# VH-VL binders against a5use3: the designs that were tried, part 20

Target 1, 222 residues: a5use3
Amino acid sequence: MVIHAIVPVKELHRAKQRLARVLDAHERRALSLAMLNDVLVALSYSPVSRIIVIGRDVETGHTARAHGAAFVIDQSAALNDALHQAAADIPDHAAALVAPSDLPLLGAEDVIALTCISGDKPGVAIAPAHDGGTNLLLVSPVVGWTFLFGPDSLTHHIAAARQRHLPVHLLRLPHLERDIDDIDDLIWLAQQPGDTSAQRLARMFLERKGAQLWQSSDMPPH
Below, E stands for the ipSAE of ESMFold2; O stands for the ipSAE of OpenDDE; V2 stands for 0.75 times the mean of E and O plus 0.25 times the DockQ between their complexes.

## First folded at step 3 (VH-VL)

Design t7 (framework fv_ogalvibart)
Fold by ESMFold2-Fast, scan of step 3:
Structure t7 (fold): chain C 222 residues (1-222), chain A 122 residues (1-122), chain B 107 residues (1-107)
Amino acid sequence: as target 1 above (222 residues)
Amino acid sequence: QVQLVESGGGVVQPGRSLRLSCAASGFTFRSYGMHWVRQAPGKGLEWVAVIWYDGSNKYYADSVTGRFTISRDNSKNTLYLQMNSLRAEDTAVYYCARDHEIVGSDYYFDYWGQGTLVTVSS
Amino acid sequence: DIQMTQSPSTLSASVGDRVTITCRASQSISSWLAWFQQKPGKAPKLLIYDASSLESGVPSRFSGSGSGTEFTLTISSLQPDDFATYYCQQYNSYSYTFGQGTKVEIK
């Protein structure tokens, strides 16, 4: 299976606004780039044959190119349209793997597991999010596919696959069920096992701003 | 005030190894990417290597790939360049330079050290 | 590798002159270009980044412009302290590359 990964990245200056209470704009940008780095590292060690990053920021483009990934400037207002833009250059018989830029615990083993459960047959493999969304989506082949990310996207992607008579394979990956979006997610990330770029940065923030972070958190301190 | 101080330069024979160090102070070292840039006597600047703030990513110029290794110790605020299989063409002043921003930044150099001279001769 | 070519290689100027240095990239680098000043025996000093952004503490007589493949550094009124070698540097992609330098000298 030839796999082309697509990593959509939100505008950095607007990213992670739910962290604005504790992290300034530069810190939020640094966190977003660190998470993107983690995703690109995982994909680089996976069986993916090409990585396409779609976004709008110069820094996102630098990070993508540093990993040998193609950078496509997002001409779209909506996530699904951006994914279709990125997928337009993927060969008809190739598979597409959509991986969000905010899953810093993604490992090459997760991508390998997703490709193994999918096998060589046409089909769709999904790692679901905790809230009914889709965190990893593998479509083989991608030709004729419509991306349906958004609320309840797990249900929508399953329905789309069935409508096209494609088998659906679900792979639960608990460490990938939580997007890093708010202060509680940042604290959780810092406390998880591992040593990703985003975890190192999150731990640095927790050490330097622990009082502010816990004061803004809905979680009780350990 | 940002300060970068290189050390470890000297005269070395071809084929030997040398390790350069760069001691950083006046900023949060672990938050910045770091570069090595060299300048041969009477010539222009040549970029050598970069290491990201956490050591997770490294890139090298083609002229040194396979021979030089960049590394850092964030607990000691120190950047290193291990230079193996040295050649006469590696003779240069080696500068330590700070990236303008954290991981994935634009990689232009806002602060430079004074440089340390490496002479590779018989 | 992206090749960076500066022109002229040497420029003779008098105090008060307007000086323009050009830098050309072998392929598009958008605006990911910096300009550095180097005085004899000293480390380089950042002047301009992102093609046109003036580094803090750098005198306003320095300005940068351009995008894509052609860039210029301008010194609007040359001061005695400005006689130095100037380098452009692309950071669009590694391997990062510098121009060969432009020496601004008295005459």
Scores: ipSAE 0.000, ipTM 0.444, lowest interface PAE 14.6, mean pLDDT 85

Design t8 (framework fv_ogalvibart)
Fold by ESMFold2-Fast, scan of step 3:
Structure t8 (fold): chain C 222 residues (1-222), chain A 122 residues (1-122), chain B 107 residues (1-107)
Amino acid sequence: as target 1 above (222 residues)
Amino acid sequence: QVQLVESGGGVVQPGRSLRLSCAASGFTFRSYGMHWVRQAPGKGLEWVAVIWYDGSYKYYADSVTGRFTISRDNSKNTLYLQMNSLRAEDTAVYYCARDHGIVGATYYFDYWGQGTLVTVSS
Amino acid sequence: DIQMTQSPSTLSASVGDRVTITCRASQSISSWLAWFQQKPGKAPKLLIYDASSLESGVPSRFSGSGSGTEFTLTISSLQPDDFATYYCQQYNSYSYTFGQGTKVEIK
């Protein structure tokens, strides 16, 4: 299948506000860009045919371009509307893969696994989020699809697929169940095996701000 | 063990170009953001430009925007500063400096090179 | 840009003196401030980072304090090696900015 990846990126000045207690605006911007870099690296080594980044910041556009991705300026500021805007650039019979910009542990092998479980026939493949949401969504073909990201989006996407008589394949990828939004996610990321850009940065934050991070966390030290 | 060695400085006439290099050794160059900082003779320090570990982000001081270009070659462990349309006020010792941040370039400078002098005059 | 202002610009002192240098930021920079020492003809050397953390290998007579907009570098007992120019630097936001420097010279 021909797959076009869509990576939506929130405005950098509004990103990661849940980390504001321990990370300043510069550090949060750096973390957001590092995670975007990690996602784009994974997608660039995956079987996707094209990567589309949709966002508003110049730095986001520069990062996208460095990985050969197309950059689309988000005209809506609402996630599902931005995804529909980006999907308009996808050929009618191609598949769309939606990957959030804050999954720094995404690997090419995860995308390959998702495409393998989906197969060559029309269908939907999903990697669930820990909170009942959707962290990876593959829709083949994407034409006529309605994106329903938000609370309980896993349930809503499954229902949408069933309404269209499309098979749904769920692939549980524990390392992708946690998007990096708060202090506990940042500490978790630092402790996972690997050496992505965001992991190195998270480890640096832990080294320099360890007491602040642990005091602001609900997660006990390992 | 960390070493940063600048080269490429010299005397150059106004309006011309010069390229500076900074050879890095003793650390994983590809994992660190890098900066250029300059100091005019007898004056204080002035930040010039930054480049992130992978070249994906660059930012410049207003005084050099549009004239200077920062770049890096991670396969050669080398940082560059291409200086175009040079002015007398660009006369300074140019230092390369390593950002303490591992992947971004958002922290203090933990290591500096020895500097290379650029003189822009007739 | 965040403006960094040091005081005094020049300070005359004797060996054994307690020396204090102040650095003010035009807006809050939290604790994202470093102090550098520069001797004539040499590159700057990091002394203090994150406003109060002593860099490895730097003598304990150096200390830093402050947060927000006002910061202080203190040398508790000045040594001959300490006659130099000192700079504060904020790394809260691009463009990074330095204070104008404080020259510590012999009385």
Scores: ipSAE 0.000, ipTM 0.450, lowest interface PAE 13.0, mean pLDDT 87

## First folded at step 4 (VH-VL; framework fv_rovalpituzumab)

Design u1 (at its last look DockQ between E and O 0.02; V2 from the best seeds 0.00; counts 0 for: pae E 8.5 > 2, placed apart)
Fold by OpenDDE, look of step 4:
Structure u1 (fold): chain C 222 residues (1-222), chain A 117 residues (1-117), chain B 107 residues (1-107)
Amino acid sequence: as target 1 above (222 residues)
Amino acid sequence: QVQLVQSGAEVKKPGASVKVSCKASGYTFTSYAMHWVRQAPGQGLEWMGWINTYTGNPTYADDFKGRVTMTTDTSTSTAYMELRSLRSDDTAVYYCARDIGWSLDYWGQGTLVTVSS
Amino acid sequence: EIVMTQSPATLSVSPGERATLSCKASQSVSSYVVWYQQKPGQAPRLLIYDASNRATGIPARFSGSGSGTEFTLTISSLQSEDFAVYYCQQYYDWPYTFGQGTKLEIK
């Protein structure tokens, strides 16, 4: 099965707004790019044939290209429209994998697991989010599919699959189910195994802020 | 709901020590640093120091080094500030305040410490 | 230490009018400035962080601006509950330091 991955990326100046109490705009931007980097690394080591990043920022494009991914300028007004824009270059018979850029702990093994559970036949495989959303979506074939990301997207995607008489496969990936929205989430990210770009950045932020886990010799960022 | 509840008012003699407590609730205590700030009557705010509630490591303002000790009890989610060798100019309301990343969002109700002969 | 200087010491303004409070740093503190509101007998309340970001639950009439050494807190249309003492604070460097405060009183 030929898989094309789509990585939608929010505008960097709007990214991680919920972290504004903890991180300044520059730090939020850096964290967003670090997460994108991590997602692209994971996809690069997965059985994905092509990666398409869609966004609006130059830095997003640079990051995409650095990983050998295609970059499409987002000309849409909504996430699902952006996904359809990106999918326009995917062959009808190919599969599409949607992987948002804010999955800091995404690994190649997760993508492999999702592809394995789906198999080589037409179908939909989903990694659900904890809030009824969708962390990962694998659709085969992509032709005729309507992306339904947003609130309760899990239910909506399942319904869409059933409407097309496609089997649905669900894969729980707990390490992907936690959003990074506050300092507790940053602590959590920093405490997880591994050394991703996002984790390193989280650890650095925590050290500098002296909020948790680190020495009291920390200085404010400047 | 986040709450910081401090111990009651204290009256001390010069040369004595005072230990103020700050009990936190409504959040993970060890996920946020705790600061101490005091305010003399009719005066402004003065930063005393902060403590890493996870490691227990404190950092004190220079003016208080040697006289102040900040500690925590994670089992009770309580921060403590002890000020020794009290003098009349230590008379103030003492606040604990939670750090959310450089700024202080939740404050205790304050503890009045009066130092008089 | 970095000295924060607020002006004026007292500001008299009528309800419904605009209030502008100034805070100056002895050296550049980038945008690492916080504004607090304090009413008599109460603890300070966080208003603005990073010079221009409103804290959660803070009305839109409050706004902060500035960078480097000059900072401003603006209340676009004063409400009765806004009359209080306001403090600025820097967290650019240790130790944290506060301005001496501006008392906003009713004219």
Scores: ipSAE 0.017, ipTM 0.520, lowest interface PAE 8.2, mean pLDDT 91
Fold by ESMFold2, look of step 4:
Structure u1 (fold): chain C 222 residues (1-222), chain A 117 residues (1-117), chain B 107 residues (1-107)
Amino acid sequence: as target 1 above (222 residues)
Amino acid sequence: QVQLVQSGAEVKKPGASVKVSCKASGYTFTSYAMHWVRQAPGQGLEWMGWINTYTGNPTYADDFKGRVTMTTDTSTSTAYMELRSLRSDDTAVYYCARDIGWSLDYWGQGTLVTVSS
Amino acid sequence: EIVMTQSPATLSVSPGERATLSCKASQSVSSYVVWYQQKPGQAPRLLIYDASNRATGIPARFSGSGSGTEFTLTISSLQSEDFAVYYCQQYYDWPYTFGQGTKLEIK
């Protein structure tokens, strides 16, 4: 199976806004780029033949090129349109794998597992998200596929596969089901096993912020 | 060799329309958005809108919505901008410009549209 | 809409001197600012992107700085060919907006 991965990346200044109460704009940008780096590392060690990053930032393009990924300028206002744009560069007979840029615990073994349950046959493999969405989508062949990410996207993608008479395989990957959106998510990420770029940054940020809070505390002598 | 070559100057009367073409070469046309920007004589730059060259879906600046149509022909790598119901204050040089995501890096040579009685 | 305000409207400077052009955004645009040069009868030319990155082929005498709401273009040793109008533009959010321009006149 020939697999082309698509990694859509939001504009960095608009990413991780719920973390703004604890991380400044520079720190949020760095975290987003670290997560992208981690995803690209995982894909680079997987059976994916080509990686296409689609985004709008110079730094996103630099990160993509550092991993030998193609970088396509996102001309769209919406995720599904960006995915459609990126998929135009995939041969009709090939498979497409959609991997979000914010899965900091993605490993090559996850991609391998997703490809194995599909085999070398036409079909759709999905790693569901915690909220009824889609974390990973593998569709083979990509020609004629309509990307339906968003609310209830798991249900919508299953329906789209049925309409095309493609078998659907679901693979639950619990370590990928948590979004990094707030301080509790950042703490959770820091506590997980591993040493990804995003984990190292999360640990560093939490150490510094904890020290800052301690230093700013008004504590009378005892 | 990225090039954007625009159609020639136009003289129009108020109430008419004009359609400006912008032919791209030296790159993959559908990989970059195309913007239209105008400049009245002696004045600054005014953004008119942009078009997604892959889908053909345009977005117009509010001041032009309802009077402007932007289209593409991907088989000829050409973008078009049509401005209707022309007024004398539409007299300007009209530019197409390629968007690389963080800047308009290549501009057409400009098309002067003169609107006068 | 994000308003970009340039100052001064006109700057007269002798060759060899330093020129400093200002651009102020009505809200934070992070570093998402571009500078263009436009000579009479020509299309704009990209000088600086991402507030401080010099485009390919732009001489080192051009430099950009700033973040948030305030941005500066500096020409450290003005050459006769630098006579032009300079525009800033934000690409932080749609619609893209331009400053009204600063005309740099060589005395």
Scores: ipSAE 0.008, ipTM 0.555, lowest interface PAE 8.5, mean pLDDT 87
ESMFold2 (binder alone), look of step 4: mean pLDDT 93; pTM 0.928

Design u2 (at its last look DockQ between E and O 0.16; V2 from the best seeds 0.00; counts 0 for: pae E 13.3 > 2, placed apart)
Fold by OpenDDE, look of step 4:
Structure u2 (fold): chain C 222 residues (1-222), chain A 117 residues (1-117), chain B 107 residues (1-107)
Amino acid sequence: as target 1 above (222 residues)
Amino acid sequence: QVQLVQSGAEVKKPGASVKVSCKASGYTFKSYAMHWVRQAPGQGLEWMGWINTYTGNPTYADDFKGRVTMTTDTSTSTAYMELRSLRSDDTAVYYCARDIGWSLDYWGQGTLVTVSS
Amino acid sequence: EIVMTQSPATLSVSPGERATLSCKASQSVDSYVVWYQQKPGQAPRLLIYDASNRATGIPARFSGSGSGTEFTLTISSLQSEDFAVYYCQQYYDWPYTFGQGTKLEIK
């Protein structure tokens, strides 16, 4: 199975707003890019054939290309449209793996596990979020698929699979189910095993909490 | 194969308008933004603006605001650039170029617009 | 706007020799610089992006370096097809701006 990974990245200036009390805009941007870095590293060690990053920031593109990933400027205002935009160049018969950039604890083994449960036959494999969302989505083949990320996306993706007579496989990945949105999440991330880029930054930021104020500079958006 | 094919050369008088077309093929038109860059004879490159091919929203360089209009027709995968109130210093080769992550990887062959009285 | 200044205006080099082209930004543009090659009667061709990454299909003899305000395009061993005008461009901020170009000619 040929798998193309799609990594949607939110606008960096809007990233991790709930952490604004603890992290300045520069730190939030750095954390977001670190998370993207971690996801790209994980995917690089996974059985994906190609990685496509889609976002609006030049730094996102720079990060993507530094890892050998393709970069597409997000011209849409909605995540699902962006995913379709990114998927446009994926061969119809190939599989698509959607991996959001805010999964700092994503590992290659997670992708492998998802691939294994899906097998080589047409189907949909999902790693669900706690809130009924979707953390990871593997669709084979990608042709004819409609991405339905958002509230209750798990249910929506399952329904979409059934409408297309595709088998659905679910894989619980607890270490991916916690979003990094607030200070408690940041603390949690810092306390988890491992030494990812995001974890290192989390630990550093927590250590110097309240020590520095930075001015944010906006990079060219789309 | 990615191709950008532009309309033919134009000769205009001062005060007139010109509309250049750029037909894209070999890729999904709406997945990549389109830029317009011009080059006066024997001069360098000048960025005019770009258009979001998904939404149709353009962004213009300040020097061209009020005189330029960028549009797209997604049904024909064609981008258009209209420049109004032409003057002699608008004489240039006009290029459309595809954006592939803040860089321009494919260019049209260029359209020469000559403005003379 | 950010001003990109290239030097020299004209560079004469023999085939097989090394060519070094300079591009300076009026302010820091980080690594967000592109290099283009343009031959007479042709559209520009993308060579380098992100200051140091070769575009697809670009020969290894082309290399880019630099960050901040100083950038360099290097051609290690000039081939006959390399004689052209080279432009640098920044995409750090709007509007995009180009250098005035360096003409690389045969010595």
Scores: ipSAE 0.391, ipTM 0.783, lowest interface PAE 1.8, mean pLDDT 93
Fold by ESMFold2, look of step 4:
Structure u2 (fold): chain C 222 residues (1-222), chain A 117 residues (1-117), chain B 107 residues (1-107)
Amino acid sequence: as target 1 above (222 residues)
Amino acid sequence: QVQLVQSGAEVKKPGASVKVSCKASGYTFKSYAMHWVRQAPGQGLEWMGWINTYTGNPTYADDFKGRVTMTTDTSTSTAYMELRSLRSDDTAVYYCARDIGWSLDYWGQGTLVTVSS
Amino acid sequence: EIVMTQSPATLSVSPGERATLSCKASQSVDSYVVWYQQKPGQAPRLLIYDASNRATGIPARFSGSGSGTEFTLTISSLQSEDFAVYYCQQYYDWPYTFGQGTKLEIK
């Protein structure tokens, strides 16, 4: 099958706001771009034929072009509208893969596994999120599909597939199920195996904050 | 070399329509959005809208919505802007410009449209 | 819509000197500001994007800075070819809007 990946990217100044307690705006922007870079690397080594990044930031566009991805200016007010805008660039008979820009441990093998479980036949493959949402969605063919990301999106996407008489395949990918929303999540990311751009940046930030915290706390250095 | 070549100057009466063309060369037309910007004599730049050249879907500035139509012909790598119900204050140079995602990096030479009774 | 206000309207400066052009947004636009140069009878030319990044082929004497609502374009050593009108533009939200321009004149 011919697979077009869609990577929606939030405006960088609004990304990862809960991390504002420990990271400044510049650091949060850098982390968001590092995660996008890691997702694009993973997709580039997977069987996708084309990558479409949709967003508003100049840095997002630069990162997309550095990986040979198309960049589409987001004219939408909401995630699902942005996905429909990007899907307009996908041929009717092709498959769409939706991969969020903030999957810090996504690897090409995850995408390959998702495509293998679906095969070359029409169908929907989903990697569920921990909270009843959807981390990865592969739809073949894309024509006529309605994206329903948000609360309870796993249930909604299964229902949408059933209405189209498309088989649904679920693939649990626990390493993708954790959101990077606060300091504990950042610590977790830094501790995981691997050497992604986001992991390197997380480790660097935590070293800096640890040193600053140590200076503030009078505790001896490690 | 990237180039945007626009159609020639036009003189119109109030109430008429004008259609300006913008022929692109030196790059893949469908890979970049096209914007339209106008400039009244002695005045600044005014954004009119843009068109997604891959899908053909336009977005119009509110001040022009209802009077403007933007289209493309991908087989000739040409963008079009039609402005209807012309008024004297529509006298301006009209530019097409290529969008690289966050800026307008190449501009057409401009098309003067003069609206006079 | 977001209003971009440039100052001064006209700036008279001698060749070889430094020029500083200001642009103010009516609300925060983060760093989503572009600067263009326009000479008489010509289309605008892209100079700076994302507030501070020089476009391809733009000399190092042009620099941009700012964030939020306040932005500046600085030309550190004016050349004869730099006397033109300069526009700022925001791309933070639709519609894209331009400042009214600053004309840079020989003193």
Scores: ipSAE 0.006, ipTM 0.469, lowest interface PAE 13.3, mean pLDDT 86
ESMFold2 (binder alone), look of step 4: mean pLDDT 93; pTM 0.932

Design u3 (at its last look DockQ between E and O 0.26; V2 from the best seeds 0.00; counts 0 for: pae O 4.7 > 2)
Fold by OpenDDE, look of step 4:
Structure u3 (fold): chain C 222 residues (1-222), chain A 117 residues (1-117), chain B 107 residues (1-107)
Amino acid sequence: as target 1 above (222 residues)
Amino acid sequence: QVQLVQSGAEVKKPGASVKVSCKASGYTFKSYAMHWVRQAPGQGLEWMGWINTYTGNPTYADDFKGRVTMTTDTSTSTAYMELRSLRSDDTAVYYCARDIGWSLDYWGQGTLVTVSS
Amino acid sequence: EIVMTQSPATLSVSPGERATLSCKASQSVDSYVVWYQQKPGQAPRLLIYDASNRATGIPARFSGSGSGTEFTLTISSLQSEDFAVYYCQQWYDWPYTFGQGTKLEIK
């Protein structure tokens, strides 16, 4: 199965607004780019044949290209429209994997697991969010599919699959279900195993804030 | 196959207006921004502006503000560039080009606009 | 606006030889530079994007380098079809200005 990954990226100035009480605009931008970097790294080690990043910021495009990913300028104000825009050049018979850029703990094994449960036959595999949303979506084939991200997107995607007579596979990935919205979330991220760009940055921010003593020289480009 | 096909050559008098069309095919029109670039005879390339093909919102270079209007017709996958108050120094080949992320990968064949009294 | 200055205006090189084209920005444009090739009577063709990445279908003999204010397009071994005019363009800030071009001609 040929898989094309789509990575939607929010505008950097709007990213992680809930962290505005803890992080300034520069720090939030850096964190967002770090997360994007981590997602791209994870996808690069996964059985994905092509990665397509869609966003609006120059830095996003630069990051995408640095990882060998294709970059598409997002002309839409809506996520689902952006996803369709990004999917425009994906072959009809190929699969599409949607992986948002704000999944700091995404690993290649997660993508592999999702592909394994889906198999090589037509179908939809979903990693649901805790709030009824969708963290990861794998659709095979992509032709005729309508992306339905947003509130209750899990239910909507399942319904869409059923309407098209596609089997649905669900994979719970708890480590992807926690949003990074406040200082506790940053602490959580910093305390998780691993040494991703986002984790290093979180540790650095916490040090600056006096919550934890960490040193990190891996500052993503702004 | 991606193609951008532009309208034919135009001959105009000073003070007149010209509207060049660029028909896109082989891809989803609304998924890629369209830029306009012109080239005077024997001269270099000059960026004129671009248009968001999804929203229809244009952005013009300062040198053309007030004289240029970029539009799209999504139903026909066609971009338009109108230049008004033409003068002799507007004589050039005008290109439409597709943006794939701060780069122009496909170009129209160009439209020669000649402004002469 | 950011001014892009290419040099030399004309470069004469023999087939099989190496060609080096320069593009300088009036201010830092990071790596947001593209290179185009244009042959007589044709539209420009994208060669390099983001200063150093070859576009799809571009031969390996073409390479781009540089960051900030100085950029270079290199053709390692010139082929007959490579003789053309080359333009650089910055995408750091609008207007997205072009260099004045370098004509690569056969020696």
Scores: ipSAE 0.023, ipTM 0.622, lowest interface PAE 4.7, mean pLDDT 91
Fold by ESMFold2, look of step 4:
Structure u3 (fold): chain C 222 residues (1-222), chain A 117 residues (1-117), chain B 107 residues (1-107)
Amino acid sequence: as target 1 above (222 residues)
Amino acid sequence: QVQLVQSGAEVKKPGASVKVSCKASGYTFKSYAMHWVRQAPGQGLEWMGWINTYTGNPTYADDFKGRVTMTTDTSTSTAYMELRSLRSDDTAVYYCARDIGWSLDYWGQGTLVTVSS
Amino acid sequence: EIVMTQSPATLSVSPGERATLSCKASQSVDSYVVWYQQKPGQAPRLLIYDASNRATGIPARFSGSGSGTEFTLTISSLQSEDFAVYYCQQWYDWPYTFGQGTKLEIK
C-alpha cells in the first residue's frame, strides 16, 4: 500500500489560543512549530511514501521542506477544504493518512498499527478522538473520499465509509487523545516519557514560569 | 515566470456592469488564491476580496457584497471579477494579485474602469 | 476590521539619505504586516512580508521591523528609483486591509 500523509496546519497566530494566559504569542508559535516538527519526524520514520503539509505560514513551509515534505498553500483555512486540496495531489489508487500537526507523541508505530489493521485491501482505519472526533484517518483508496472532520466526525467518517462499501477499523491510541490546550496539558506533556521538541519546550516553559510563580508565592503579603 | 494579464480598459455608464479578467500563467493556477484590489484615481489601495481557485468559493469585503461576483475558469487559468450597478465612484484601476499565504507576490497590470454618464 | 494607519502622508527626502515610514494597526497583528511599493502608472510591488522578510529581488537598503501594532519600513540609502508610494497591509485576518499610503518624494 502506498500511503501519502496529509498534515493540515492551522494558522500559527490562531493556534493554541487557550494557552495565551500562560504563553505569549512567540511561545505559542514556537510550541506549534515544535509539535509540527515532532509529527513530521514521526511520519518520516513511518511507512508513508510522501508527506504533504498544507498551511498558510512562512515558517510552516520552511519546517515542511526541512523534512522533505511537500508544502501546499491553504487557500481558505477551512480544514476539510484544505484536506481535499492536498488530496488532489495523491494518486487515485493510493491511500491517504490524515495526521494533525499537534500530536507531539505520534510515533511511527502508530502509523504501522493503523496500516496493519486495514491490511492491503481497500478500507478505512480511524484513531478516534475522545470527543467524538477523528485523530488519525487512513483511507484506501483516497479517490472519491470526502473528508468530514469536525463535530461528530467519527460517526460521519464511518457513514461515509459504509456508503462506499469500505470496511471500517477502529484503533484506540490513548497517548494521542490529549490535545495540548491548557497548562494542565503542558504539564502532562512534560511528564510523558520521551524527548520530543514539544516536550523540551514544555519543560522549559514550565520551569521558567513555575520558578517565577514560586518566587511570587514566596513573597511576604505586604 | 509568473504572469497575471488583465483585460483592457473599459468605459461604462452608471448602472452598468463590468467583468474584468485575469489570466494566470507560469504557475499552477489552482494552487494559489486570487485577490482583487482596486485603486480610485489619486487614492490608495482597497481590498475587495479573494477567490479560492481550488473550490471556486469567494470571500468578499463587506463594502462590495451584493454587487461583486468573483469566479474562475480553471480550464483557462483565468479569474474574473464582475462589479454590478456601477456608480461614478467605482472609477478605479482594478488589480488581480496572487495570494501565496502571507502576501500578494505578483500583481496584474491593472484594468482601468471609468464610469461616466 | 483592522485599520492600518500610515504616517506621514508625504515624506520629502534627498537621495542617499534615510527614509522611515510608519504603519500602525488598530489591534495587534503580531508580525503579519506586508509592505508594497507603487510607482506612478504601475502595479504595486511586494517589498516586505511578515514584517521584516525581504521579498526575492528586493535590495538590502529596504528593511522592515515591528510587531504588535507598530511597524516601520526603512530605506537606508535612497536611490532615485525609490521615490514612490508605499503601502502597508495587515495579513493577520481578513479583510486584509491596507494603510492609506505614504508618498515618498524627492526633496
Scores: ipSAE 0.632, ipTM 0.843, lowest interface PAE 1.7, mean pLDDT 91
ESMFold2 (binder alone), look of step 4: mean pLDDT 94; pTM 0.951

